# Ledger of designs, part 293: VH-VL binders against q9h9l3

Target 1, 176 residues: q9h9l3
Amino acid sequence: PRKMVAIDCEMVGTGPKGHVSSLARCSIVNYNGDVLYDEYILPPCHIVDYRTRWSGIRKQHMVNATPFKIARGQILKILTGKIVVGHAIHNDFKALQYFHPKSLTRDTSHIPPLNRKADCPENATMSLKHLTKKLLNRDIQVGKSGHSSVEDAQATMELYKLVEVEWEEHLARNPP
Short names: E, the ipSAE of ESMFold2; O, the ipSAE of OpenDDE; V2, 0.75 times the mean of E and O plus 0.25 times the DockQ between their complexes.

## First folded at step 17 (VH-VL)

Design xc25 (framework fv_nivolumab)
Fold by ESMFold2-Fast, scan of step 17:
Structure xc25 (fold): chain C 176 residues (1-176), chain A 122 residues (1-122), chain B 107 residues (1-107)
Amino acid sequence: as target 1 above (176 residues)
Amino acid sequence: QVQLVESGGGVVQPGRSLRLDCKASGFTFSSYGMHWVRQAPGKGLEWVAVIRYDGRYTYYADSVKGRFTISRDNSKNTLFLQMNSLRAEDTAVYYCAKGLYRYDYTGYFDYWGQGTLVTVSS
Amino acid sequence: EIVLTQSPATLSLSPGERATLSCRASQSVDSYLAWYQQKPGQAPRLLIYDASERATGIPARFSGSGSGTDFTLTISSLEPEDFAVYYCQQSYNWPYTFGQGTKVEIK
């Protein structure tokens, strides 16, 4: 059977007016929530906007950060051939400049049974914070210092586990 | 109930070494960054060093860089500060302090130990 | 390094009075500033973080405000146990730095 991991990335603003999202931290956890990877990542371009309120990234995190090319290789080695769980995961894959097969991708922002359990419209895009509070009774992304990608990845895996049996059955009947 | 207990302080001659330990209890030690902060007698607070929850990243104040080494043993809930080439200006009460935010090694110090006195004198 | 300057050095006040403590940074620290209380012979205690967030267990009479370079800690009505030294600390960049302290003493 394929192994399953959850990923969450933090991005900073690079390029003109800081409008390009560049990878600055990546956390990957296994099925039990144990950390497999958690590195600060130095973008190849000048950071214009740390977006600290959301990313949790500050200048001090860039000291001794892993260069993007090196980090990308390490991350892709972990993800390849595994079922990868994330929340709005297309943003993480875009920041990694990586294609992951849809058949091995699970996006907790687009799983109708998960929204149903949270008493939310099935096709609405709900935030990770909202789903985690409603279904796991945990507060994540608190304070002004930004998100913890480790906590976000752990919460994402736990949320997926709530619907795993049901959703894997659905995917077997309706392959992507 | 969060508790941090420092040990290893004492009187030491200039140029020698000393190791401080900090035993943690009452929280998941392996999930938080840990810091050392010192206070010279009758003076203010000075940040010394930080270590991330997993030991992967460390950073030091310039005054101690190259002489002090911060480390941790998550299996024993213990933080360490190895102090080499000690100088008179290193004389201070040394506090271990817990980082506020889970899985981040920057930030604020929500719990402190009671401190251990290090006196560097001839 | 970012220098934090606290003023006044000493506040002499009576119980029940309002205390206002200032902390000014040599450059912007955005909202990444904390306040600590220290009593003689004790470790510091976190009061306020992220400029205005009250730490767990801290009484409502303590409040923080400000951003950029100018920050204030306010104690709305001094209790006997509030007479102590107060330090500000920036978490914006390394090395982390503290102000020199403001002593709040009984008049």
Scores: ipSAE 0.772, ipTM 0.899, lowest interface PAE 1.0, mean pLDDT 92

Design xc26 (framework fv_nivolumab)
Fold by ESMFold2-Fast, scan of step 17:
Structure xc26 (fold): chain C 176 residues (1-176), chain A 122 residues (1-122), chain B 107 residues (1-107)
Amino acid sequence: as target 1 above (176 residues)
Amino acid sequence: QVQLVESGGGVVQPGRSLRLDCKASGFTFSSYGMHWVRQAPGKGLEWVAVIRYDGRYTYYADSVKGRFTISRDNSKNTLFLQMNSLRAEDTAVYYCAKGEYRYDYTGYFDYWGQGTLVTVSS
Amino acid sequence: EIVLTQSPATLSLSPGERATLSCRASQSVDSYLAWYQQKPGQAPRLLIYDASERATGIPARFSGSGSGTDFTLTISSLEPEDFAVYYCQQSYNWPYTFGQGTKVEIK
């Protein structure tokens, strides 16, 4: 049986005016929501904007953070060959500078049955916060201190489990 | 109800070691960062050390770095402070404190224990 | 290290009066500043975090303000239980540091 993990990354602003998104934290959880990986990651470029309100990343987190190249290697070893679940996961893969096979990728922001269960338009991109509140009756990303990538990865896995059977059948009939 | 109970304090001679324990209840201990903060008799508060929810990241005040070790056992809901090479200036009430942010070790201390007195004297 | 300086060292007031306590940082801590109350023989209690956010259960008479290097804790009308020592604390950078405290005592 092929293992499934969920991932969520936090990005900080680097480059001119902080407009480049660079990986600063990555959390990976297993099917049951247990943490497999959760590291702060030091971008190779100077951090211009921590984007703390959303990322939850502060200067303190960069102390003893894992350099990007090393963290990337660790993360890819965990993801390779597994079904990887995420929300708007293309952003995470872009930050990791990584291509994951589409056949093993599950994006909870683009699963029509999940939106349908939440009484949302099937082809709309709904936020993780909205879907989690509507379908799991749980508030995530609360307050002004930033988001928890662990909490987001856990919520993402639980959301996927709500449609797993029907969506896996759909993908078997309509391979990506 | 959140509770933090420290133990292990006492009188020790300079150069010796002591271990403090902090037993937590009333919250998911394994999801929160934990801190040690001390207060010398009649003096103000001094931050000592922090440990992330999973034990992966720690940081220490310069005054204790290399001598003190913070650790945790999430299966027992217990935080530890191993204090080696104790000095007279380490005499203080030691508080364990809970970080307020889930899955993080930065921020403020929303709950504190009652404290345990450590006296380093000859 | 970031040094926090509290003033005055002691504030002597009567119940019903307004208390204004200051905390100054040696460098900017943005809004990453908290205030704690400590009574004799007790552990500190969180009052204000992120410069101006009131912690759960803290009465409305307590308010915080400021950003950067200059912060204020205000108690609009002192109640008997408010006579205590107050500490500011920054969580902007390691190591975390506290001010030396302001004692609010009965005149």
Scores: ipSAE 0.816, ipTM 0.916, lowest interface PAE 0.9, mean pLDDT 93

Design xc27 (framework fv_nivolumab)
Fold by ESMFold2-Fast, scan of step 17:
Structure xc27 (fold): chain C 176 residues (1-176), chain A 122 residues (1-122), chain B 107 residues (1-107)
Amino acid sequence: as target 1 above (176 residues)
Amino acid sequence: QVQLVESGGGVVQPGRSLRLDCKASGFTFSSYGMHWVRQAPGKGLEWVAVIRYDGRYTYYADSVKGRFTISRDNSKNTLFLQMNSLRAEDTAVYYCAKGTFRYDYTGYFDYWGQGTLVTVSS
Amino acid sequence: EIVLTQSPATLSLSPGERATLSCRASQSVDSYLAWYQQKPGQAPRLLIYDASERATGIPARFSGSGSGTDFTLTISSLEPEDFAVYYCQQSYNWPYTFGQGTKVEIK
């Protein structure tokens, strides 16, 4: 059977006024939450805004960071052929310039049973922080030091596991 | 009940080597960056080196770069500092210190060991 | 490297008095500054991080303020156990650096 991993990426601002989101960190965990990959990534363009409050990325992380092209190759080797879990995962794939098969993609921001368990409207896009607090009774993304992509990937996997059996059955009967 | 216990300090001659160990308990060692900070007798604090929670990123002060190596063994909750080509100027109390932020090696030092004295005799 | 300069070098005060310690950075460190307390023969103790956040277990009489290049540690009313050396530290850029220390001593 296919293996499952969860991914979370941190982006910094590049381009005009820092409005372009460029990959600056990627964390991938396995089913049990063990870290498979966690690297700082140097964008090919000048970093205009580190967005540190959200990304947790600072200029000192860029020392010995992996160039984007190399990191992308490493990440894609891990993701290929696996079920990939993420939250608002289209942003991560966009930053990676990668298209993962829809049949192997699980986005915890768009799983109606998960929202139902959290007492939220089934079709709303709820934040990872909100779902994690409601369903796991855990606070993530706290303070001004920025998010931890490892912690976010771990939380995302745990959230998916709450609905995995039900959602996999649904997808088998209703293929994307 | 966070505790950091250092060992390996002592008196050594210039040019020799020493390894310092720091045994951690009371927190998830494998989730935090770790630092070494030293203090020469009667002087202030000097940051020496850092290692990320997984050992994949390190950084050193220029005064020790090329001579000292920081490493860790997460299975044993132990931090190491291998000190080679020791100089009189390396004489100091060496503190093991825990980084403040989970899964990030940048930041501050929320818990410190008792320190271990390294004396490089001339 | 970023140089941190603390002033005054020594503060001679009595219990109950207010202590104000300064730390100036040679370039902006935004809010990436911490304060530590050290007593003779002991390791330093984290008091304040990110310029103004009090560390776990630190009494409310300790407060930090400032941003950029100018930072202050305030002890609103000195207790006997507060007489110690205080260091500031920046985490804005490598290498990390400390100030030279301010000694708070009994008059």
Scores: ipSAE 0.832, ipTM 0.919, lowest interface PAE 0.7, mean pLDDT 93

Design xc28 (framework fv_nivolumab)
Fold by ESMFold2-Fast, scan of step 17:
Structure xc28 (fold): chain C 176 residues (1-176), chain A 122 residues (1-122), chain B 107 residues (1-107)
Amino acid sequence: as target 1 above (176 residues)
Amino acid sequence: QVQLVESGGGVVQPGRSLRLDCKASGFTFSSYGMHWVRQAPGKGLEWVAVIRYDGRYTYYADSVKGRFTISRDNSKNTLFLQMNSLRAEDTAVYYCAKGTHRYDYTGYFDYWGQGTLVTVSS
Amino acid sequence: EIVLTQSPATLSLSPGERATLSCRASQSVDSYLAWYQQKPGQAPRLLIYDASERATGIPARFSGSGSGTDFTLTISSLEPEDFAVYYCQQSYNWPYTFGQGTKVEIK
């Protein structure tokens, strides 16, 4: 039996005009929503734009943050061989410069039965905030402080659990 | 319903140590950053230290760095401040304060304890 | 560290009057500024955070404004319970710092 975790990352802007998205925080939770990993991550390049209203990252978080190469190794050790749940998870994997097998990846932004339960078009890409409000009756990403990657990872796992049986059966019959 | 209760204050001689405890109730202690803020008699507020919800990140004011250690025990809903090498200028009421942001240690202080007096005198 | 300077040091007013308190930062703190009220023998109480957001349970007569280096706390019509010391606080960078306080006292 494979273990399942949920991941959410926060990115800051680096490079010219802050256009490059660089990893600045990663949170990983287990099936029950307990935190397995939650570290601030120092990008190798100068941070131009903290994007604080979305990322929740500020200069304070960079003090004692883990350098990217070290954090990446820690995170990949946790993810390898597990079923990894995320929302628009391709962005997280891109920031980690990591390839996770599609057969072990679950993206709650691309699960038609989940959209159906939320009374949304099955092929639409709905936000995590929208799905969480409709299906879990919970508000996340509230206020001006930015997102909590821990809350987002927890919500993502709970959303997946609503369709887990149906979706795992679908994947067994229709491998990615 | 949120309560923070400090204990451990008292009179100590310079160079000695003291530990302050802060017992929390009425909120999910393990989800919030916690702070210590002090106030010398008749003076203003001075931020002392912070600890993230899981204990993995801390930061200290320069005046206490290397002498004070902030820690927490989430299983007991308790915050600690270990104060070593105490100086006369450490004399103050010490407040335990709850951070405003869930799963973060930056921000503001939405709930405070009533404070515990630490007097450092010979 | 970021220094916060409050003015005036003391504000003597009567109930019903408008109080305007200033807080100036030695460098920009964007909107990461809060205001606290403290009465003698009591812990501080959060009034305003992020420069202009009222904390839960805080009466509408309290309002905050400003950004960057210049911030204002306004009490539109003073009630007897509003006579207290007020502190501003920045959360822009470590270490966190407070202003020296403004005492609002009854005339």
Scores: ipSAE 0.828, ipTM 0.923, lowest interface PAE 0.8, mean pLDDT 93

Design xc29 (framework fv_nivolumab; at its last look DockQ between E and O 0.79; V2 from the best seeds 0.84)
Fold by ESMFold2, look of step 18:
Structure xc29 (fold): chain C 176 residues (1-176), chain A 122 residues (1-122), chain B 107 residues (1-107)
Amino acid sequence: as target 1 above (176 residues)
Amino acid sequence: QVQLVESGGGVVQPGRSLRLDCKASGFTFSSYGMHWVRQAPGKGLEWVAVIRYDGRYTYYADSVKGRFTISRDNSKNTLFLQMNSLRAEDTAVYYCAKGTYKYDYTGYFDYWGQGTLVTVSS
Amino acid sequence: EIVLTQSPATLSLSPGERATLSCRASQSVDSYLAWYQQKPGQAPRLLIYDASERATGIPARFSGSGSGTDFTLTISSLEPEDFAVYYCQQSYNWPYTFGQGTKVEIK
């Protein structure tokens, strides 16, 4: 009965040699895949490497971007009290400098029944792109324009729906 | 088939206002950024403005900043350009153009309307 | 603002000939460059994006090349419908800009 959202983030390189991953876009969708939040985010530090091939972020996106502190407040208001679905979601929470309760967190990269549906080893860490192609017959992250966090969040929610009943029952019997 | 149809062009005096509409069909309008591009008679192309798929982000050419407002109504598949304080140099054919990339507002213009003429003269 | 300069201004050729159109940017635009075709009284048509990628439905005789500041559109063998004005456009940074155009006309 608790509301469920999916999140995906894109990161750019900051710090020495651009090695620190900093939040530059965050997209949040509801259960039906409707966009609740989709903002470009200006890191508090100088951007050294936009990582555009993967992030899809260019300097023109930063012109009207929301400062990190403000964006973080907006995002956390949306996430609070909800079941949050993501793929390798620890990276998204790290970029947000945020901890979400484990009991309310769902990570599609670590759900054995989902891997089984894809005919993959149950404890392997599978990419979002491969799971989406295999189980939803959709191509995401195509071309040289980088990832779309909206499409990725939508795909993540649809993947979770495939195993939602089974996995929610498992978690009820095995609280994290 | 992707189609973009502009309307609302006409002859107006300097200092007056005019609103352009662009009706879209044949694609998921609410997933793409939209642009206005204009072409003065006998001249080249000039980019005017962009709006992101959800209306949250916009950008304007300096020549129109503060005078023109781009907006959209995704429930009606319609893009708008409100043009205030019109000047003679705003005389042009105005094209509605679809952005190439889903859930972005950067890139190129893969589909164009046939344009609507705006003439600003006394 | 990034200025795109096209050359030549006019290219007079016959059907079957090869057309080579140049676009030079005032600063690097990496590969964020497109080419459009426009015939009188018509809207522009996207030919090439990302410097070298053919848009949907564009014949193989159209090809693009270059990066940084120097870009070329090549039409390997002109057909009657290819006589038009061609514009380059950069999407590297705001504001987006176009070149002034190259008119390809029948000799």
Scores: ipSAE 0.820, ipTM 0.916, lowest interface PAE 0.9, mean pLDDT 93
Fold by OpenDDE, look of step 18:
Structure xc29 (fold): chain C 176 residues (1-176), chain A 122 residues (1-122), chain B 107 residues (1-107)
Amino acid sequence: as target 1 above (176 residues)
Amino acid sequence: QVQLVESGGGVVQPGRSLRLDCKASGFTFSSYGMHWVRQAPGKGLEWVAVIRYDGRYTYYADSVKGRFTISRDNSKNTLFLQMNSLRAEDTAVYYCAKGTYKYDYTGYFDYWGQGTLVTVSS
Amino acid sequence: EIVLTQSPATLSLSPGERATLSCRASQSVDSYLAWYQQKPGQAPRLLIYDASERATGIPARFSGSGSGTDFTLTISSLEPEDFAVYYCQQSYNWPYTFGQGTKVEIK
């Protein structure tokens, strides 16, 4: 079996004026889209801005949220040794205060063959929503309730699967 | 179309147990939180319990906490409410309700079943 | 728990008239407030969510407004099928709670 997972995180605003992005939800799915991890996470600092319209995070979600340190440990345990797929994944890793090996990282926001397949400029940064609509004919991040990290992680995995063979071959010839 | 069908209601004596079932169709059951809401005869609505899409998180009203258990079987698209130590004040129509937001357990109730009557009387 | 108080208890109106229903929360619920309609012998139906968003298939004559602690459901022109009991519900925090309901009856 492939040791591949997809991750998507939601962040809230902490610190002065809520400019610090803190992890508030993390979802991890396997190659088949099955949820391996999905937790609401309590930042170590006071939440100033839930960013609900984007994050989907509400105050109610924080009632029994997992403390960041604990959640981080759980997440890292899952990610260790895996090929990790994400969209603009550097944001997720930043929020996790974690660095995954580049050789084991797949960022669907920087895969030229994926953009090409979607009739987009190869070197452009396209949104997950746009790529999902174009290539999977599926609507995500619909409405005003914010994002679903589970749904986004699933979409990310599905998008990667479309170009997996080609991209893995490319990476083998051009190791990061 | 979304459909929710409750079953298992009936007449029971105080202290007894009863299990309600709710069969869901017309949507991806495993992706939504589910709720139970009850309504005593001639009275208003009372939220009873919620369970997250994956069954990992549950919340209960204080009036039923410790006595009722909400659960689900996503492979069967079925929601359950195990009611133990039933009391007269538990008499109500029990509605199964679908949560509004995908992969969440908060929000509102956008679809309801027809309800099933539970009568607790000696 | 957050207590929702609806007023009036009963509203007697004729078809074509404007109905205004109030829901007051014991503490702020931001905009996490919904309205439901229930007709006799039927399950409730979601009308409004997030204080002012109409649910799918709900006629335009239904509108919701308010934030914080004071909310209003307005039926611009009552239709015969609108005579029912209406409940508000908050989703701000557990436990979720409903108002006691307002009965809109025909005069």
Scores: ipSAE 0.904, ipTM 0.951, lowest interface PAE 0.5, mean pLDDT 96
Fold by ESMFold2-Fast, scan of step 17:
Structure xc29 (fold): chain C 176 residues (1-176), chain A 122 residues (1-122), chain B 107 residues (1-107)
Amino acid sequence: as target 1 above (176 residues)
Amino acid sequence: QVQLVESGGGVVQPGRSLRLDCKASGFTFSSYGMHWVRQAPGKGLEWVAVIRYDGRYTYYADSVKGRFTISRDNSKNTLFLQMNSLRAEDTAVYYCAKGTYKYDYTGYFDYWGQGTLVTVSS
Amino acid sequence: EIVLTQSPATLSLSPGERATLSCRASQSVDSYLAWYQQKPGQAPRLLIYDASERATGIPARFSGSGSGTDFTLTISSLEPEDFAVYYCQQSYNWPYTFGQGTKVEIK
């Protein structure tokens, strides 16, 4: 227990042609998969494209959503000083406009032993959906309603736990 | 296997309060949004309120906003509707309904309870 | 609020016939529309969601189509148990709303 959380964020399209990814939901779970944070987040800019098929975000979610600056403060209080696990986590940190130390960051899309367990090339970037199906025998991101950041964060933590001992030993010998 | 059982309905005078309970079983209650939908005798369906899986987000129909409060107790697999300042127009069968999408409160209603009748009359 | 208008109000048909029910929205609901069946004294039952996806356990004779403002529920060949009231419902925006219902009755 103690010092590790997993995060997954959903982004919507803002800016010209909706090409800018802005935070619209953030879910954080603890080591056991219990939800510590799960809020809809109102971007400071007009939402051009909800990207609902992937994000699961709709206009309804923006009602009573937490403004970005307030949500960011809440999220950073949870992440600071902890080991943060995510999948392609650089996208989440970019959306949060946040720098998390590499020594405390674990990205399940870039852990060679995890890919090896899934019979995938060690240096390939595999999707969360693929790794979860192969290693946990569980289907996530099913259907056309979009992804669940809670489900994704839970799956990400479970995937990391499969290689935690091995990977932490590797990092201790080879600091990033 | 999924079951939703409403209780708490009855006859009540205008201006009074009543609480409805909905006991859920056969699914992970704490992972799904829950709704209340009502139907006046001989009339169509009217959506009343929704609550997210963790209780942190709610929304109400304008007809009940400020008078009704939706809440849940995940440790007891129970959904509640506290109905205050009841009016004759609130007379209806009240259905508890399960949201379709895990960890979301938007969408549709894939399972419904049998309903409980609330009659508001003098 | 988004108003859903169903037509016809009543559809009188015989078993074996094809039933076509319409639901029109006052503004676009994209594909966020569902169809429910309700029999006397019973709770509604989800038939179709996201305009065209059949719910679990629903017979293949039920199908949905449409997008935007115009939606259709089709029952290809009516069975005795299909005579009921049918409601459409939108999940596009708060508050959620239902149509007034179409009663499918035996001729």
Scores: ipSAE 0.841, ipTM 0.923, lowest interface PAE 0.7, mean pLDDT 93
ESMFold2 (binder alone), look of step 18: mean pLDDT 94; pTM 0.956

